# Ledger of designs, part 34: VHH binders against Putative glutamate--cysteine ligase 2

Target 1, 372 residues: Putative glutamate--cysteine ligase 2, of Gloeobacter violaceus (q7ni89)
Amino acid sequence: MTIPFQSSTAPTLGVEMELQIIDPATGNLTPRGPELVTFCEEHPEVGLVVKPELVQATIEINTGICKDVAQVERDLTTQLTLLRSVCRERGVSFLSAGTHPFARWRERRYTQTPRYRALVDKHVWTARRMQIYGLHVHVGMPDGDTAIQVINQITQYAPMLLALSANSPFWEGDDTGLDSCRTKVFENLSSAGLPFRFENWEGYENLINVLLETGSIGSQREIWWDIRPHSDFGTIEVRICDATRTLAEVLALTALVQCLAVYFRRLYENGEEIRLLHPGIIRENKWRACRWGLEGELIDPLTLKGVPTRKLIEQTVGEMQSLAAELGCSAYLAAIPAILASGNGATRQRRIYSQSRSLVAVVADLEAGLAT
Key: E = the ipSAE of ESMFold2; O = the ipSAE of OpenDDE; V2 = 0.75 times the mean of E and O plus 0.25 times the DockQ between their complexes.

## First folded at step 15 (VHH; framework vhh_7pa5_2)

Design w4 (from w1 with S31D R100T Y103D D105S Y106R; at its last look DockQ between E and O 0.07; V2 from the best seeds 0.00; counts 0 for: pae E 23.9 > 2, placed apart)
Fold by OpenDDE, look of step 15:
Structure w4 (fold): chain B 372 residues (1-372), chain A 123 residues (1-123)
Amino acid sequence: as target 1 above (372 residues)
Amino acid sequence: QVQLVESGGGMVQPGGSLRLSCAASGFTFSDYYMSWVRRAPGKGPEWVSTISYGGGWTSYADSVKGRFTISRDNAKNTLYLQMNSLKPEDTALYYCAKGTEWDTSRGFSLDVWGQGTQVTVSS
């Protein structure tokens, strides 16, 4: 069966944020997501759309189709402002991070729609622990073949994106030793992890068709790769990033993803030689990013030698400066050096805990990230 | 050199009050969370309270919640602990402690401690 790919002629952007709903009195997750969703549906005049998630303490907000990162900023700023008001009126708050520092998955309430029931039934224990939160960035692609080629290339940079965004050191009150324990929780799903490499869109179609025909998946939406094509939107979806504390971080990562996507698209369109890093090396780099974030080393895809993660990211960002200027996202990309200097979200969370000896303090700090 | 000097300790009857002070020097005081920790005889260190950079956030151990108040004056580089309704079980050496940055090689801990000030609650 042919899977059509919706064409996006411009590198348009769409951003999805998974947010944690918390009780301000305790700092813990509270299953108030459905209430927020219902309120927004019943009050369209508010102009806020909130989507439910598997865990009732989770909501998702999404941008429209944005032409550039600046539009993403405007869209998300508006939505977050509205969400803040809606939450305040209901005595709840929200924050953005890959995990909650001390919430227990056994205490979570799950959405009971047929879709989510089916998901939990199919994936059982691997789904029950899915109290994780990610940042998803869509970039428009002109066709399926281009999308596949760009995914093949950008996957090599996924570890850098993970290192930058890693914001999930704690699980159920314990320091996991990882900068992103979200990644490891997600990998429990059978369809999670780094994407497979394809030669073209037809190759992708062939796999998807087999998975559909065999009942392995009910739709392409059940493919939870770190990077995946979205044929209906005509985009590639980068899903590797942890939910970050601040909007500035979201926008910086969005800018970097856009630059990378456009860069590799142009290489492909120009018929330039494409060098792909061995998947085993990418896997190792993903682990290194997960484990050490910005403080470790990655294997340089060009030299095949270990290089400080910060250095490699800095170099990459430097290479994207011209393109960022063209795309109008230089100001947002410029936030990355500051992240490199101060550390990622995991570093910040551990710093707060180190100083306060309180995971509630960590939650408070996270909450403050989207307060402005 | 980073230095913390505690003062204000002493002997008090049950139900009494004390105010501890900690003078900080050798670092940018406002850039760090500050904490009080105490050690009772024969026991390990017990965290008591923490205050954020500007004092906008505070946290307390359950054992002292409602009785103790942590505060700071960044202009004076001073940390305070107001202790009310003191109990015999509050008897301990009280330390002022500076927060630290996370280090992947060293882990996390409270960075620098003072010499401590003795608090004794006895009838």
Scores: ipSAE 0.000, ipTM 0.299, lowest interface PAE 11.7, mean pLDDT 92
Fold by ESMFold2, look of step 15:
Structure w4 (fold): chain B 372 residues (1-372), chain A 123 residues (1-123)
Amino acid sequence: as target 1 above (372 residues)
Amino acid sequence: QVQLVESGGGMVQPGGSLRLSCAASGFTFSDYYMSWVRRAPGKGPEWVSTISYGGGWTSYADSVKGRFTISRDNAKNTLYLQMNSLKPEDTALYYCAKGTEWDTSRGFSLDVWGQGTQVTVSS
């Protein structure tokens, strides 16, 4: 069957933040997500829209369809302000990070819906370990063929996006040695990881139809690649990033993703030839970003040699400045040099732990990142 | 059961001082590091200070260095926080917390908390 792609001629944005609900007295996850979802559904006048997630201590907030990063900022600021008020009234709090520093997955309760029961039934042990949180960015695309070509190109940048956003150094009380252990936990799912490279939309359709017809997936929504097309929204969805500590980081990453998406869309529309990096090198760079974050090297696609990750990111951001001005997101993109200077969330979490010897202090600092 | 009970909070003018106490019971106090954590109105938990088993090592958040002093009296099973030069931004619920034992793979964490004592610095 054909998979219609809903056209989005403008490079519109949508952002999804996965958030952890915590007990402020202990800093531990608390299974009060369904309570918040129910409240918001029963009180639409509040204007807060939250989505449920597999783990009851998790919720998701979203923007609407935004024309630019400034609108993303307004939508998320509004939703976070409302969420803070609702949580305060109920004696809970929330934070953003790729994993919780010390919460144990064996102590988690799961949302009791048919969809989540099917997920656990299919993925068994791996689904029960899904205590991970991401940042997802959608960019509008005019058609499926363009979406596929932009995905092929942006996938080469997934390691840089991961290095900037890495915010999951701890797993159940242990320092994992990784900047993003979320990445490794997520890869336990069979339909996760770097996307496959397709020639065009038809190639994507052919794979998806085989997976649907064999019962390997129930819908396209079960494709959890790091970057995927979203035919119903008419977008590409960048999913590689850990949930970052602050809104400024969310907006900076959103700006970079939009710039890259528009840049490669225009190259495709102009018929320009673009070099593609071998998938094996992209996979190695993803590992390097997962392990070392900003402190390591990535294999440079031009020279095929290791180059400091910070240097490659600086070069990429520099090349996007004219486009960022055109898209109205220069101010948000300008936050990336600050991230490079101060380190990613994993660096920050480790610094606070080394100073305090306390993972509760790490949680306190994470919570402060979205508080006002 | 492990129990931690804070006291010594109250209202104070900017520039004033308070001394918080935390009475510990139900565990061998001297075997564990201890911390103070605070929660300001509308904010998440903020680590304030940690003290080693015998008191020989202390650490402080940047926001309180030079103004706050953590100490412990292992004979009395009591943790203290001396707070000097208080500012309005120090207004918070302060609670003491017990560290876990050192675990080579996990390090230190905080596993038991008190109910907290309110500190209000205003006008």
Scores: ipSAE 0.000, ipTM 0.121, lowest interface PAE 23.9, mean pLDDT 85
ESMFold2 (binder alone), look of step 15: mean pLDDT 81; pTM 0.813

Design w5 (from w1 with R100T T104P Y106S; at its last look DockQ between E and O 0.01; V2 from the best seeds 0.00; counts 0 for: pae E 15.8 > 2, placed apart)
Fold by OpenDDE, look of step 15:
Structure w5 (fold): chain B 372 residues (1-372), chain A 123 residues (1-123)
Amino acid sequence: as target 1 above (372 residues)
Amino acid sequence: QVQLVESGGGMVQPGGSLRLSCAASGFTFSSYYMSWVRRAPGKGPEWVSTISYGGGWTSYADSVKGRFTISRDNAKNTLYLQMNSLKPEDTALYYCAKGTEWYPDSGFSLDVWGQGTQVTVSS
């Protein structure tokens, strides 16, 4: 079966934030997501749309189709402001991070819709512990072939994005030693991980058709690659990033993703030779990013030598400056050097814990992130 | 140390214009919302305007809406306030402030303030 790809003529943006709902008294996750969803549905005058997630302590907010990062900023600022009000009135709060520092997955309540029940039934233990939170960035693509080529290229940069965004060092109260334990939890799903390489859209279609025909998946939505095409939206979806503490980080990552996507699209359109890094190297780099975040080394895709992660990111960001200016997202990309200097979210969480010896303090710090 | 230094104030006639600047240092400028606050003689501080990280989002007090424009240059670590159609009631000491949090019921919370720049609107 042919899978049509919706065409996006511009590198439009869509951003999804998965947020944690917390009890301010305890700092723990609270299953109040459904209540928020229902409230927003029953009160359209508020102008807030909240989506449910598998875990009831999770909600998702999404931008509309945005023409640039500035519009994303406006959209998310408005939504977060409204959400803050709605949550406050109900005695709950929210934060953004790849994991909760001490919440136990066994204590989580799950959404009981047929879809989510089926998901849990199918994936059982691998789904039950999915109390993880990511940042998803959509970038519009003109066609499926272009989308595939861009995905092939941008996947090489996924480890850098992970290193920048890594914000999940703790799992159920324990320091995992990883900057992003979210990534490892996610990888437990059979359809998770780095995307496969395809030559063209037809190659992708062939795989998807086999998976559909064999009952491996019910829809393309069940493909949970770190980067995936979204044919209905006409986008590529970058899903590799942990949920970050602040909106500024969200916007910086969004800007970088947009720049990368447009950069590689142009290369493809211009017929430039595309060199692809061996998937094994990308896999290794993903691990390195997961494990050490900004403090480690990545294998340079050009030299095939280990280089400091920070340096590689800095170089990449530098290369995107002209394009960022063209796209009008320079102001947002400018936040990345500060991230590189101060460390990623995992570094911050560990620092707070080392100082306070309290995971509740870590939660409080995370909560403060979206307040600024 | 976080520092905010305002400039551009002065005396203008009603209907005139001024452009205020605020030079920021000691913190990652692009990672914070920034605001202008003013204090008129004998009055408490009044919030004027706020701008988001990259400038995509702005908000204004009703009293200045349509007349004032807030902007920022993150590369220069500078906040601006373009004030047009100035009125005598706009006379105040104008402060640049680092944003902290937005509260729907009370507005923005601000932490660090500059020394202020005087704006006087008088015939």
Scores: ipSAE 0.071, ipTM 0.495, lowest interface PAE 3.1, mean pLDDT 92
Fold by ESMFold2, look of step 15:
Structure w5 (fold): chain B 372 residues (1-372), chain A 123 residues (1-123)
Amino acid sequence: as target 1 above (372 residues)
Amino acid sequence: QVQLVESGGGMVQPGGSLRLSCAASGFTFSSYYMSWVRRAPGKGPEWVSTISYGGGWTSYADSVKGRFTISRDNAKNTLYLQMNSLKPEDTALYYCAKGTEWYPDSGFSLDVWGQGTQVTVSS
């Protein structure tokens, strides 16, 4: 069948931040997300809309459709300011990280809702470990064929995006040895991971139709690839990133994603030759980013040699400078050198733990990251 | 355009059985999770059961597990609920409900309900 793609001729942006609700006295997750959703629904004059999440202490905030990163910044700043006020008045707090450093998943009193039960029954063991949080970035695309070509190209950069954003070194009190254990938890879902390559939109439609016909998925929205098309919004959605500690990191990653999306869209529109790295090399690079973050090497797509991850990121950001100026996002992209210098969130969490020997101290530091 | 029409309710003695049906139209039935929800007199809605697109898995509220069986026939656009060993506390108006699309970060919600069919379990 035909899957219509809603055209977005401008490279518009949408950003989704998944946030953890915590008890400020203990730093532990607290299942008060539904309370916050209900309050915001009952008090529309507050102007904050949070998306409900039934998997424990999670909420989501989303931007509207933004024309540029500056508008994303204004939207998220407003929402985070309102959320901070609502949470303070109710005696809770929130933070952003790919996992909670020490909270344990446990069966909760919510287990009989259809939403939670459907998730657990379909995904069984993997759903019971799904206490993970991401950053999602949408970029508008003019049609499905363009979206597919841009996805094919941006997928080669997913390991860099992961390395920059990795912020989940701890799982239920243990250092996992990974910079992003969220990535491995998420990959336990049957339809997660790196996207497959398609020649064009028809190729994507053909796969989706087979998966629908066989009952493997019930809708296109059950495709949880690291980067996927979103036909209803007319976008591509980049989902590879952990939830980062600060808004500055969110905006830097949003800027980089927009620059890459526009860059490859223009190459495609101009009929320019575009290299495709072997999928096995991309998978290896994703593992390297997951394991070592910024401290390792990635296989350079041009030379096929191991190159320090920081150097490849510096080169990519350098190549995007003129496009960032055109898109008005140079100032946001400029935060990436600071990330390279100080390390990603996983580096920061480990440093604090090494100095304090306290995961409560790690949570307190994460909480401080969205103080705006 | 979406229509859900329940049938098969009635009065039954405790320990008896009923089979509810729900005829669906106006959407691609096989592409959605389907659920049964009930509302006892003077009480709010209570989720009963959910079934996946092809019927590959099912889920039940603890209060009905082992006694009720949800099924679907996608060729006939029909959802079923077989209710055995009925108890007085099963007395309620039973609704067929259609879910939204399913998402890994948020699951699904129920967006369209039928008119309901009354089940009364009385000595």
Scores: ipSAE 0.000, ipTM 0.192, lowest interface PAE 15.8, mean pLDDT 84
ESMFold2 (binder alone), look of step 15: mean pLDDT 83; pTM 0.827

## First folded at step 17 (VHH; framework vhh_7pa5_2)

Design x1 (from w1 with Y106S; at its last fold request DockQ between E and O 0.01; V2 from the best seeds 0.00; counts 0 for: pae E 21.7 > 2, placed apart)
Fold by OpenDDE, fold request of step 18:
Structure x1 (fold): chain B 372 residues (1-372), chain A 123 residues (1-123)
Amino acid sequence: as target 1 above (372 residues)
Amino acid sequence: QVQLVESGGGMVQPGGSLRLSCAASGFTFSSYYMSWVRRAPGKGPEWVSTISYGGGWTSYADSVKGRFTISRDNAKNTLYLQMNSLKPEDTALYYCAKGREWYTDSGFSLDVWGQGTQVTVSS
């Protein structure tokens, strides 16, 4: 069966933020997501839409279809401002990070819709641990073949995105030693991880059809690759990033993803030779990014030598400057040097902890990124 | 060190226009929301306007909405406030202010303020 790809005529953007709902008194997660969802539904005049997630202490906010990063900024600023007010009135707070520093997965309440029940039933323990939070960036593509080619290429840069965004050092009160323990928790899902390579959209269709026909998946939504096509939206979806502390980081990553997507799209459209890094190397780089974030080394896709992660990202961002200017997202991309200089979210969390010896202080610092 | 230097203030007649500028230095300008705040004689600070990182989002106090326009040039590290249809009640010392990592619509939670530029609207 053919899977239609809904064409996007421009490199449009859509951003999804998974947010943690926090009890201000304890700093812990509180299962107040459904309440927020319901409130927003019952009060459309507020102009805020909040989506439920698997864990009730989680909500999702989404942009509309945005023509550029500036529109993303506008959309998310509006929504987050409204969310802050809504949360304040209800005595809750929120934050953005790949994990909560000390929340226990065993204490989580789960959304009880048929969809999520089925998901938990299918994936059981691997789903129950999914108190993780990601940043998802959609980029519009003209067709399925283009989407596949861009995914094949951009996957090579996924480790850099992870290193930049890594914001999940703690799990249930413990320093995991990883900059992104979210990555490892996510990988426990059977359909998680780096995307497979395809020659074209038909190749992708063939796989998806087999998975659907065999009951492996009920829909394409159950494909939880770090990067995946979204045929209904006509986009590629980059899912590799941890939820970041600040909106500035969100927009910087969005800008970088847009630049990369457009860059590789153009290469494909121009008939340029496709050079793909061996998947094993990408896998290793993903691990390195997960483990050391910005402080480690990645294998340079071109030289196949170890290079400081920070330097490789700097180089890549430098290469995207012209395109960023064309796309009008230079100002947002400009946040990346500061991230490189100060460290990623994981570095910041660890710094706060080292200074305060309090994970509650870490939570407070995270909250200050969006909710205060 | 973070520095904000306002300019462009002056005396104008009611209905007149002014354009304020704020030169920023010592931080990554495009990574912060920027705001204008004013303080009229005998009054506390009043938030005027805020602009997001790249300028995709702006907000205004009701008292200035439709008359003032906030903008920024990140390449020049400069914040602007175009003030049209000025009224005597707009007379104040106008401050450029650096936001924290997130937006605030209150003049009280801003991180760093400039020294201000005087705007006087008088017939």
Scores: ipSAE 0.847, ipTM 0.924, lowest interface PAE 0.6, mean pLDDT 94
Fold by ESMFold2, look of step 17:
Structure x1 (fold): chain B 372 residues (1-372), chain A 123 residues (1-123)
Amino acid sequence: as target 1 above (372 residues)
Amino acid sequence: QVQLVESGGGMVQPGGSLRLSCAASGFTFSSYYMSWVRRAPGKGPEWVSTISYGGGWTSYADSVKGRFTISRDNAKNTLYLQMNSLKPEDTALYYCAKGREWYTDSGFSLDVWGQGTQVTVSS
């Protein structure tokens, strides 16, 4: 069938933060998400809009359609301030990380919806491990063909985005040795992982139609690739990032994603030659980012040699400076050098654990990251 | 004009079986998830079961799992619910429901309902 793509000629932004609801007395996940959703739906005058998720200890906040990163900052700051107030009144708290450091997935209460039931019945054991949290960024695209070409190019940068955002070193109380164990947990689902490369929108439509007709998916929204098109919103959606500790990190990643999306859109529109790295090399780079975060090397697409991940990110940010100025996001992009210097969230979590020998202390520090 | 027509209800003793059918028209049946929902006397609606577009996934409420089987025939635009080992608490008006497409990672939403078919389980 034809999948219409809603045009967004401006590179508009939408940002989604998946948040963990915790009991402040224990630091553990608490299944109070549905209570918060119900309250917000019944009290629209509060102005807080939260969405339910599969795990009852999870909520999602998002922006509206934003013209730039500054508007994303205003929307998220407002929503976080309101969420903080609502949570305080109910004796709960919240935090952002790719996984909870010590909560056990077998003890979680799951939202009882048709979507959750269908997911568990289809994916069985793998769905029950879905105690993971991401940061999602939408960027407006003018049409499906452009969206596909930009996805093909941005996928080559997914490992850098993962390395910057990695914030899931612990799983159920154990240090996994990975900077992002969320990535490996998520890849257990059949519709997750790096996107396939398509020639154009028609190629994407053809695959989606086969998946729909065979009952492999119920809709396009069941495609959980690291980067996917979103035809209803007229966007591409970057989903590779772990939920980061701070809003500053969210905004920095949003700025970088917007710059990359606009950069490659313009190359395509100008008919310029576009380099494509072999998919196997992108997969290797994603693994390297997942395993070593900022401390490793990525295979450089220009030289096909290993280059320190920090250096490659710094070069990419440098190349985006002029475009960031044009898009009005220079100040947000400028936070990336600080991330490179101090390390990603996984580095921070491990440092706190090594100093305190307490995962409760790690949770307390994560909680402080959104307290502003 | 979307229309869902349930049939196959009736009275049965505990431990008995019934097979419900839902004839769908006015939309492309094979493009939607389909669900059964029931309403017991004096209670609100309770989700029973959902089946995906091609039938590759099925899902059941805990209270009916192992006893009820949802199925569909896309060539005949028909949804089915096989109900075995019926209990008195299964007594309800059973509705066939058409889902909406999903939005982002939000849950499945039910759009259109039929008129229902009565199932009564009594000694």
Scores: ipSAE 0.000, ipTM 0.159, lowest interface PAE 16.7, mean pLDDT 85
ESMFold2 (binder alone), look of step 17: mean pLDDT 81; pTM 0.819
OpenDDE, look of step 17: ipSAE 0.839; ipTM 0.921
ESMFold2, fold request of step 18: ipSAE 0.000, 0.000, 0.000; ipTM 0.114, 0.123, 0.111
ESMFold2 (binder alone), fold request of step 18: mean pLDDT 81, 81, 80; pTM 0.819, 0.828, 0.816
OpenDDE, fold request of step 18: ipSAE 0.660, 0.843; ipTM 0.857, 0.923

